# VHH binders against Mechanosensory abnormality protein 6 (mec-6): the designs that were tried, part 18

Target 1, 343 residues: Mechanosensory abnormality protein 6 (mec-6), of Caenorhabditis elegans (o01811)
Amino acid sequence: DLNKRVYNHTPGPCRVLTDNYKGTAGMTYVESQKRVYITLGYGRAHDLKTKTGIAFYKTNRTDGRSQQEMYDLIEMTINWNGYEYKKEFIPTGIDSYSSSNGRVLLYVINAHPNHQCIHFFQIVESSKLNHRKAICDPSFSSLQDIAVVGPDRLFVTNMAAFGRGWAQILEFSLQTGQGAVYYYDGSKLSTAASSLIAPTGIGYDAKRRILYVGSMIRESIFAYKVAKDTTLELLYEMMLLTSPIGVFVESKTGDIWIAAHPVIHESAWHYTHPENQNIHSPSQILRIRIQEEGNSWVTTEPYANDGATISASSSVVFTDEQMLIGSSFGRLLHCDLTHSYIT
Short names: E, the ipSAE of ESMFold2; O, the ipSAE of OpenDDE; V2, 0.75 times the mean of E and O plus 0.25 times the DockQ between their complexes.

## First folded at step 7 (VHH; framework vhh_nb_b201)

Design y01 (from u08 with Y104R; at its last look DockQ between E and O 0.01; V2 from the best seeds 0.00; counts 0 for: pae O 11.3 > 2, placed apart)
Fold by ESMFold2, look of step 7:
Structure y01 (fold): chain B 343 residues (1-343), chain A 120 residues (1-120)
Amino acid sequence: as target 1 above (343 residues)
Amino acid sequence: QVQLQESGGGLVQAGGSLRLSCAASGFTFSSYWMGWYRQAPGKEREFVATISSDSYTYYADSVKGRFTISRDNAKNTVYLQMNSLKPEDTAVYYCARETYSSGRYGMDVWGQGTQVTVSS
């Protein structure tokens, strides 16, 4: 809807965690460490000058840090182990796997226009990443996001046949259905779902074995049952009437958090002119509580902004009454939730 | 028909070496992380080492530098080379396959175990 308006509101006090990078596009929460990992520098994929890398935010507010230190980001050091294309690394989609033995694995989409891959890391020494390998398949044209279902077992979304430009715009306008969800089983890549229309954010509810996949053009979340053999069965569609970009599933409640672009033409303009500080795209965060799977759910909107404070929200994490919002080309926000939108 | 079978346990003197093997069958071995756990008398089962399909490893602090996990995907076998053994390493050693589902341990298939006894 070309007449859609965004009415600004927040769930409580918010602050900027960083403005130092052109993009804070992806985030994942690691409960065992009480850390949110953030990918930095997506703007480089759109020819902006920026550092790229991965940092984390410590969510534990009672760990003895001062008020000033409580909001610090800690940048990770990456040991590439001789990987030839390390200079072509533009991290975006990210997810993690934690084992009971303390091993933490990190899986990161590289959105470099000429080197789209899935990078496999192990977190070591609290602030160091050891690179294991990269999976770079010719079918990777527009990788967006990643959902972990086990160690080295991943679903990834590929949004379109064309990675950018006028061909991609035409593809979306015709709704040709050239997007896919791919599955990596620990050794081989396969197609888990095909003929999808602009799949974007992806999130997994391990307890219910449900994979949620956003469709930017259909303005919906699709719910898939993940079978024991990891095949997908479409269960239902939740129409959002806004374009989902990032999906986060709370492990304890199964609540679904969505980072969305409510005005798609303003989003498109922002993406074509990311260097222009006067061109904004609204940012929206939804929270969905499933009451009866497939039949009944409640949607609330903890955050909305017309783009002046944060443009093009791309990821969301909620934990410990804290919400973080990442963006494609800009700042990272942190909000305290003092205005619950559950009821 | 998914099975893991350990071998190579036994009695060894302190400072000695032993190599455990775990033969796997009934599943696509190369798609899984494989691990070793151990259980000493009167203690709970504890993590020792794990290895990915691409041979990337992770070790418990108590065995780092002394134990080496490895695998041979062509033979569907995972190994644990144990050097500089101490009496504290005495335990039943279990081979395990890491599951899709998360949780404490995160293993869905276990072998029956092999006894390792380190004499002082």
Scores: ipSAE 0.586, ipTM 0.842, lowest interface PAE 2.0, mean pLDDT 87
Fold by OpenDDE, look of step 7:
Structure y01 (fold): chain B 343 residues (1-343), chain A 120 residues (1-120)
Amino acid sequence: as target 1 above (343 residues)
Amino acid sequence: QVQLQESGGGLVQAGGSLRLSCAASGFTFSSYWMGWYRQAPGKEREFVATISSDSYTYYADSVKGRFTISRDNAKNTVYLQMNSLKPEDTAVYYCARETYSSGRYGMDVWGQGTQVTVSS
């Protein structure tokens, strides 16, 4: 594992959308708006100096914009409605809910070490968010990602007992299984799954009612059936031989996209020294197509990078032959896919 | 002064309907989740329904399908439409404002309550 190498390849032309933020850690696609919402500034959680917030990318390429405008990010303005701890907002994991009447809600994990909470936002204008509420719990020690399964109904991953640093690394090394998936039903928090080894990315297939949970240390994805009562039943585990960090599920196909750290020790070093730009970790994107019977799948690797272009990929979105890759402390990458990898 | 005032309570026969109103003043109403609670004689106060600033709603199992909570932010008012009322619904109904404290949500402002009596 110490000698593991990553070879650079792309699925088509790629470009950096932004390098202005110390982190583009989380993304969610809102189909009704043809927008990808991106969380900015995760690096602040690791004492980097950066702006935090939420921006969006328009995926539509035929709306009359200039070539340059097609790649612009638009930052959202947040009305915090008097929320006391607005200055401690360090967004990371994000997901969305679209109502039948056109309302869009954003659910965001705050990665602040002392305020690990889930924030609820309402999109009220083109570039404006209203803060609705935040929920916090002492069990939130290392929140990673969020999957929405209904209005104000969501699953979140808690990766470890320790929040960060060498203690967390030791915890992972020992594989003590202190991670969990929590469920919020709109009023109460409960444990949906426990004794997990470093759960990270989480994605939900609404059509099949399957919840996918990545395990960074096990280098695998767990597939859970979500019952009507929101209980989880483990269906199977998919071995990836890489560390999943972000999980995205295509709504149309059910395909699973994974943003991963293929070299875990380099990732660990990067996370302990995020201020050093000479330290980077490789990035990897996987695409998994599940067969109809649900017990077989095909895995492809549309993208890999040694860290020079994008370090420590943490999120991925695919839509309209476009791929966006986010990273924990750095760039947002855009790629046009010109090859078919899955038949 | 922050204040909530309930109205609309009364006596109704089983199977009947009532609509409660709660008028809010002294704060930015549209920024808060609002809720209804009820307390029957000799029982603890219990959750009935809550509504977000953008009208997402949640209900207790005991009233689901029968009660509807709504709000008018322009009027600073939250409503509780109660249909198919049962004698078990007899209680003092309280309006409350939701607050966030120590990482959890609770209620920090309460109305005086309005009596709802359902006769068999």
Scores: ipSAE 0.014, ipTM 0.267, lowest interface PAE 8.5, mean pLDDT 91
ESMFold2 (binder alone), look of step 7: mean pLDDT 88; pTM 0.884
ESMFold2, look of step 8: ipSAE 0.428; ipTM 0.768
ESMFold2 (binder alone), look of step 8: mean pLDDT 88; pTM 0.880
OpenDDE, look of step 8: ipSAE 0.000; ipTM 0.271

Design y02 (from u08 with Y104E; at its last look DockQ between E and O 0.05; V2 from the best seeds 0.00; counts 0 for: pae O 6.2 > 2, placed apart)
Fold by ESMFold2, look of step 7:
Structure y02 (fold): chain B 343 residues (1-343), chain A 120 residues (1-120)
Amino acid sequence: as target 1 above (343 residues)
Amino acid sequence: QVQLQESGGGLVQAGGSLRLSCAASGFTFSSYWMGWYRQAPGKEREFVATISSDSYTYYADSVKGRFTISRDNAKNTVYLQMNSLKPEDTAVYYCARETYSSGEYGMDVWGQGTQVTVSS
């Protein structure tokens, strides 16, 4: 168990989209714009020196751009509208809402240790964000990820009762289940699920109304039915035998993509020493294809790396035969899917 | 049952003003984005304006600067103030509630509509 080996492979050619930030932790795909939005600089929450912000990658490969332009990231300009704590913004978990009238909303977790909040933005003028508001609640101690189920309606995971330090270490060691999923209904925050063991990534299948929640320590994905009154009913557990960190659900197929850490002790070591270039955490991407309405599934592994190329994969997006992989403290990868038997 | 009821339509000369109202019932009004759409004869229904629970607004380009959407959460009512009206604004105006629909975000509840006619 202590000597798990990771065998490197890719679904096709891969390249680094950026190495200029300490962390490219969260991503969301906005189909109406053909853009993947990426949060930058998560390492600042772990005392690394890095710029923070939000950028996007254009997924349309046939829009006439040159080969050099195809892999550009475009940084967003944020209009904070007088928000007092804008300098305490460390974006990580992210999701979006798109309407048919062209309005696009962006919801971003602020992972700043002293200012954990959910920030509400509107995307304007192609590359600008207008800040609308922040929801900051005393219960937010270790916010991880966010899933949008309607305009200003969202679920968020909070991993542990204690945000950091010896208390959190003790909490995980005892597996006390102090994590939660919170629900914001557009006006009020409530608890949708409690007593969870290290909830991390979260993704929503809108067609089936199923919310998938990862548990880092249980190495599983839990599937919840989302009732109209916002209660979550546990349907089943998918044992992964790897620690899920990010969850992405394909809107068309319902296929579930998971950014995972296969060697949890190496992941823990990496998070405590993110500045040490000799400490890596392997990166793994799984794809789960549901075969019968939640009864059976097939798991494949489009990407795996021992940590040398990308360490501590935290998010994944698949679209247009392209896969992007974000990481907690490092680079952002892009891969073409040219090995059709893996997809 | 969720219901939306528009009122305030009528005949107005070009350059004039009207205020439309939409009374909502059967749901937690303060938790939803609400919107106005319009449909002219022989045309498809088109977006006019939308407003969040905290009064953040978004407008179609054709009405920006002339129309103002607002809401009163105490009365469960959405308003559309329409100024500098043009003959092109002639349509049936519908209020609507935003929600989730089959993997797309859109409107799930519509009112019956109110006629606005702008004469030269």
Scores: ipSAE 0.435, ipTM 0.788, lowest interface PAE 3.1, mean pLDDT 86
Fold by OpenDDE, look of step 7:
Structure y02 (fold): chain B 343 residues (1-343), chain A 120 residues (1-120)
Amino acid sequence: as target 1 above (343 residues)
Amino acid sequence: QVQLQESGGGLVQAGGSLRLSCAASGFTFSSYWMGWYRQAPGKEREFVATISSDSYTYYADSVKGRFTISRDNAKNTVYLQMNSLKPEDTAVYYCARETYSSGEYGMDVWGQGTQVTVSS
């Protein structure tokens, strides 16, 4: 729909946390630490000049910090332990694992065109990461997002056969279904789902053992039951009428938050011209509440923007009445929710 | 040689307090997460507390609010302050250096343990 419009609205007061990085593409919430970890500088994958790395936002609002300090981002220092390609690190999708003893691991997708890999980090200090290893595979052509289901056990989405550019756009237009979900079991990769049309965001409900996979082109989310043997069974497809990019599952409620591109042709134009500051892509956040029976849901739209405030939303996190919105090439947005969208 | 040595254990009445110490040698102490574990007779060894190099702390639910883990990197020592002790806390307490391998957190260095006995 070439005439599709987005109307601006917010769930409460919003502010820009940072505009210093050409990308805040991925986020993960670590409840035990009350931190959101954010991947920085995705724009480098598209030849933008920007710093790359990982930072975190403290969600605690009552820890004695000043109001100004409450919105500060803290960059992580990375000990690469001699990793050869550390300069080619362009983080995008990120997820975490928290052990019972409180230790936290970060799993990060590297979006570098020539080094699309999964990186494993260990948090060793409050602001320090140790690089453990990287997993690379020839099948990684367009890695998008990651969902952790256990220690060093994870699902990743591979969106397309082509990594970027007009060839990828053509691939999407033809809807050839060259996307896949891969599974890493701690030692080897396998294909968990194939013949998918542009899979993007992925999120995991650990309580229900449900894996949600967004499809950008189908404008829908697939819900898979994850068996004990980690095989996937398709349960149902949720039509969204928008293109999901990021998926976040709220641990407390099981609600699904989606960062989406409601106008796909503008998104495509933005991704082909990310250096042009006058080109924007509208952003949209959806919240989906699944009913107890699991076969019905209610969808709300807490946030929408024509691209002027935040362009091309790519990730979302909700916790403690706060919402963070990340974007592929630009700002990180913070919102305080003053309206209830809970049904 | 990499070594951990626990001290401070003993007999205490219920409601009492003890402070355990663990002296480390043979490795860069400040680079490692350190933890305390305990094993009661006939039971499996269980996690008690762990602390990062910059003093991020985590506790088992059973000891949360009663025990405090701390460290002094200059002295290569990790401590466990145990307050409001219960008979259920009776066990051999072990200090351990924590590591991560093959997708799981573990311990690669252990002390000999120190006995803590809480009487009713």
Scores: ipSAE 0.017, ipTM 0.373, lowest interface PAE 6.2, mean pLDDT 91
ESMFold2 (binder alone), look of step 7: mean pLDDT 87; pTM 0.872

Design y03 (from u08 with Y104T; at its last look DockQ between E and O 0.83; V2 from the best seeds 0.00; counts 0 for: pae O 4.3 > 2)
Fold by ESMFold2, look of step 7:
Structure y03 (fold): chain B 343 residues (1-343), chain A 120 residues (1-120)
Amino acid sequence: as target 1 above (343 residues)
Amino acid sequence: QVQLQESGGGLVQAGGSLRLSCAASGFTFSSYWMGWYRQAPGKEREFVATISSDSYTYYADSVKGRFTISRDNAKNTVYLQMNSLKPEDTAVYYCARETYSSGTYGMDVWGQGTQVTVSS
């Protein structure tokens, strides 16, 4: 719809955490550390000049830091252990695993158009990452996001059969089901779901064993039951009428947060011309509260912007009455949640 | 179905060595992190060491440099080489499989345990 407008609102006061990278595309919350890890520099996959890396934001607002320091990002130092293709690393989709013994693992998608891989890290010494391995498979053409269901056990979304170019444009125009969810079981990769239409964000509700997968073109979230043997059974589809890109599931409540693009043609234009500051794509954050699984749910919209403040929202994290919003090519936003009727 | 069986415990003098073994069955061993935990009488079970499917290791501070965890995926076995043993290492040692189960991250399967006693 050429007349569709986005009406700006926020859940409370917001500020920019960083504007120094072309893209703050992925985020994961590590509750044991009270940190949100953010991937930086997705724009390099679209030929923008930017640094890439991983940083974290400390969510504990009472740890004695000054007001100025409370919003600082801390960049991680990566020990690549001799990995040959470290300069090809464009981090995007990210998730984590924490154990009771203090070990924290980080899993990151490399979105480099010619080197799509899943990278395995361990977090060490407060702000260092040790690279363990990379899994690079010929079937990885357009990896988008990752959901962890155990140590070294994870689902990833692959959006399309063709990773770029006119072939991908035709693929989406015909709405062919060439996307997939892959599963890595700790040693081997397999297909968990196939024939999907542009799967994007993915999130896991561990208590209910439900995997939520966004479909950009169908403008929906698909809910899958994850069996004990990790096979997926489609339960239902939640039609959003907006294109989901990022999915975050609250561990305590099971509430689902969605980073979405409400005007798909403006998003397409923005992705084609990410360097043009005059081309915006609206940003939208939804929160879905399940009343009865499969039968009823309540949807609210904690954040919406016409693209002037933040374009093309791609990830969201909610924790400690704070919301962070990442974007494909731009800034990272932080909001305090003070408007309870919106959230 | 899923089973873990420890062996190799016993009585040893301080400064000595023991090698514990844990035989695994009923699951795809090479896909899981495996760990060792220990429990002294009247105390809580505590973490000792863990090892990934690709042999990446993580140790408790109290055993670093003295204990080595290893695995043989062909034999479905995880090992704990314990050197420079101290009386404080006296405990029942348990082998465990790490996974996500029942909405909780952590160890879901435990062995029966093997007693290690270090005499001064």
Scores: ipSAE 0.456, ipTM 0.789, lowest interface PAE 2.8, mean pLDDT 86
Fold by OpenDDE, look of step 7:
Structure y03 (fold): chain B 343 residues (1-343), chain A 120 residues (1-120)
Amino acid sequence: as target 1 above (343 residues)
Amino acid sequence: QVQLQESGGGLVQAGGSLRLSCAASGFTFSSYWMGWYRQAPGKEREFVATISSDSYTYYADSVKGRFTISRDNAKNTVYLQMNSLKPEDTAVYYCARETYSSGTYGMDVWGQGTQVTVSS
């Protein structure tokens, strides 16, 4: 729909946390630490000049910090332990593992065109990461996002056969279904789902054992039951009428938050011309509440923007009445939710 | 049948060493995080050490520098080398498999335990 429009609205006061990086593409919330970890510098994958790395935002507002300090981002220092390709690290999708003994691991997708890998990090100090290993595979052509379902057990989305450019656009236009979800069981990779049309964001409801996979081109979310043997069974498809990019599952409620591109042709143009700051892609955040029966849901739109404030939203995290919105090539937003959208 | 079996416990003098073993069966051992826990009389079970599928290790502060957890995936076995043992280390030591269930990470398979006694 070439005439599709987005109307600006916010769920409460919003502010830009950072505009210093060409990308805040991925986020994960670590409950035990009350931190949101953010991947920085996705734009480098598209030849933008920017720093890459991982930072975190503290969600706790009663820890004695000043009002100004409450919105600071802290960059993580990475000990790469001699990893050969450390300079080719362009992080995008991220998720985490939290053990009962307090250890936290981060799992990160590297979006580098020549090193699309899954990286494993250990948090060893408050602001320090140790690199553990990277998993690379020839089947990784367009890794997008990651969902952890256990210690060193994870699902990742591979969006397309082509990594980027006009070939990928053509692939999407033809809807050939060359996307997949891969599973890592702690030792080997396998295909969990195939023949998907442009799978993007992925999130896991641990309580219900449901994996949600966004499809950018189908403008929908697939809900899979994760069996005990980690096989996937498709339960249903939720039509969104927008292109999901990031998926976040709220642990407390099971609500699904989606960062989306409501105008796909503008998104495509933005991704082909990320260096041009005058080219914007509208952003949209959806919240979906699944009913107890599991076959009905209520969808709300807490946030929408024409691209002027945040362009091409790619990730979302919600916790403690706070919403963070990340974007592929630009700003990270923070919003306070002062309205109830789902009752 | 999923099973863990500990061995190697016993009586040792303070400053001595023991090596515990845990044999696993009935599951793909190499895919799981494995851990050691201990429970002293009248105390709660406490974390000792854990090891990832690729042999990254974590330790309780009380045993850091003294204990070493390791694994042999070919033998489906996890080990706990305990050096510089103290009377405070006296406990039943349990081997466990780590997993994720119902929104939480934890241990879902436990061994029967092996007694470690450190005399002063």
Scores: ipSAE 0.027, ipTM 0.400, lowest interface PAE 4.3, mean pLDDT 91
ESMFold2 (binder alone), look of step 7: mean pLDDT 87; pTM 0.877

Design y04 (from u08 with Y105T; at its last look DockQ between E and O 0.77; V2 from the best seeds 0.00; counts 0 for: pae E 2.3 > 2)
Fold by ESMFold2, look of step 8:
Structure y04 (fold): chain B 343 residues (1-343), chain A 120 residues (1-120)
Amino acid sequence: as target 1 above (343 residues)
Amino acid sequence: QVQLQESGGGLVQAGGSLRLSCAASGFTFSSYWMGWYRQAPGKEREFVATISSDSYTYYADSVKGRFTISRDNAKNTVYLQMNSLKPEDTAVYYCARETYSSGYTGMDVWGQGTQVTVSS
């Protein structure tokens, strides 16, 4: 229960893509654009002074850019179209939908403590977002992450009944199961799964119609079959023995990448003192390859760090032999994967 | 059974206008993006316009500024107002419903189509 040391390793050379924000918490890969979109500034939800926004990283290494430009982030300009609460926007969980006609939609969780919502955007021009609407339900107390199963059709995780403070601590200690997965069907919000213990990251394998939901407290990933009517059937639990925070599913292979916190008490301390550069939380990335759904899988660990390079990893994307790691309060890392045995 | 039925096609002079309608039934219309596609003789079906339940729109470059997609959720109907028509707009126009089917295509239900012919 008290894993006090993490032995550092990387899958290849790594570099910092940005240190300019307090938090690079969420990421989604849009294959049609060869872009990873990153949400910036989650630390503001924990009273850190930081700019918030959304940026993207271009993953295509052969698109004619110079070596210097290869690692640039491009910040998105948001057209809010008169939305009155734009100053309360603290983006975190994010996912996307791409159509064959070139339209790309982004769905973003606003983690503002007093204004938790799902924001709907359309990407226009090369670097501009048009805000469409926000869904802000009273049941949204601790939204964490989002998985898209169709245009305006979404699953979201709500971690706890209490959004922060001592009540949330008691809730987790008692494992009361006050978390939920909600489903938005394009017009109405409903509960897709209830009585969950601290659901966090969520990812969808569209080819297999499997929804993976992390549980921070149970240190597990739960796999759900998504029926044609979008109801969920629990299939099995993968015990990780580490706290999953972010989930990424490779579209081609179905392999599952997990951003995890292996030492939960150090993570808790880091979250209570995110401004203190001397208080670290280990960062871990797992890759799970399903051999037989529900019966067997192989887990590898492409990345681990004791927190000195990156603390509290919260998201991961893998594509084109590249891995990006986002964190709750800190920097964004990019690594090249040069060790073929981990892929 | 999900059904889409187009109407309003016909023959029109270049520079003229035409309004297409698509009546939808068998599903919760207000929950879906709806779209228009077209297919000219000997060509592949191509995207024209799409509209969200909250009336947010997206257009192909070839029709932008000339065509307007709209919807009436109370009547379960999506419309395509076509202005400044050109002979190149001659095609069969199809209405479609968008879903996240398997992740390969977004459109799962198509109408029968309505012919639009633009004469010089």
Scores: ipSAE 0.592, ipTM 0.840, lowest interface PAE 1.9, mean pLDDT 87
Fold by OpenDDE, look of step 9:
Structure y04 (fold): chain B 343 residues (1-343), chain A 120 residues (1-120)
Amino acid sequence: as target 1 above (343 residues)
Amino acid sequence: QVQLQESGGGLVQAGGSLRLSCAASGFTFSSYWMGWYRQAPGKEREFVATISSDSYTYYADSVKGRFTISRDNAKNTVYLQMNSLKPEDTAVYYCARETYSSGYTGMDVWGQGTQVTVSS
């Protein structure tokens, strides 16, 4: 895999939405609002000097905005309601719950090295969040992503025993299986799956009741059946031959979108040298369509980049013929596309 | 054996107050968002209020400042204090448990409802 080369291709017109933030890690699409909420904390999580927070992108293109305004990010204001550790908030993984009554909740991973927690927010106005609470646990060592299955009910991935750095890289090399998926049921945390090798992105298909968990080191996606009691049953493993980082499930089709690092050693090098702008890692977006029989699939590659345009893709969202690609230490990319295919 | 049972409804004059109760059984009450809905004659069922397990509240605009939702997890009960009642508040009021199986459907368990009538 040391000689693996990534060839550039795009599914359509792409542009950089912002260079103002170093790292656009997590994204969640809220259909009722036609917004993609984006976390801006990956850079800070790796000690880069950059602003952190939560912003959103409006997916609607017929709302009377100018061309320039269509690609603007709007930052959210957070009412912390007296939360003591608000200065230690480094948002990364994010997901949402939309109630039938119009209420929208955001669930966010804080990746602060000394204060890894799950934060609960309520959207109260167009650009305002109320902080409700934070769930912290000693088992949180390397929280990565969130999948919401109901109000205040969620799965989270914990990637490794070590949080970052060379120790983590060594852990991955040894494949000791110290990763886990935790479940919060609204009141208690429990272990839903353990002995996983570097679980990363996680996504939930509500229609099929399937939880997809990426494994960076195994270069695979694991599909779990979520029982009525929210226990997990492993159904099958999808080999990708690339390292999945972000996982997005398209609600309409059930398609799985994956942001991946196709060259893992270059990714590792970038993660150990995030301050060096001359170091980059290739990016890759995959789309997986599950066939009707349920255990076969077709994989396409709508996007690939050698790292020059977008380095170390970490998240992806697809909606309304638009694709957003987040990265670990840099740009947020927007692409127009109607169909995903290998180009 | 999951069940919700409403009580406290009745006839009240405009400007009056009522307190509704909903007793829950058959599930871990403290882990769920609980809500109130209402349905007036000839109208669709509408959202009134909801409360989280840790007592964070959310209200419909039509009842903000007048209604208060609360809960007692030790008693497996959710309450709706209704003040400054108006004739347009006349409806059957339903207690409901918020679902945890879907991101779009609101409630999966409903009570039988209690009638609230506000006279002019």
Scores: ipSAE 0.830, ipTM 0.918, lowest interface PAE 0.6, mean pLDDT 92
ESMFold2, look of step 7: ipSAE 0.078; ipTM 0.572
ESMFold2 (binder alone), look of step 7: mean pLDDT 87; pTM 0.883
OpenDDE, look of step 7: ipSAE 0.757; ipTM 0.885
ESMFold2 (binder alone), look of step 8: mean pLDDT 87; pTM 0.885
OpenDDE, look of step 8: ipSAE 0.798; ipTM 0.902
ESMFold2, look of step 9: ipSAE 0.518; ipTM 0.817
ESMFold2 (binder alone), look of step 9: mean pLDDT 87; pTM 0.882

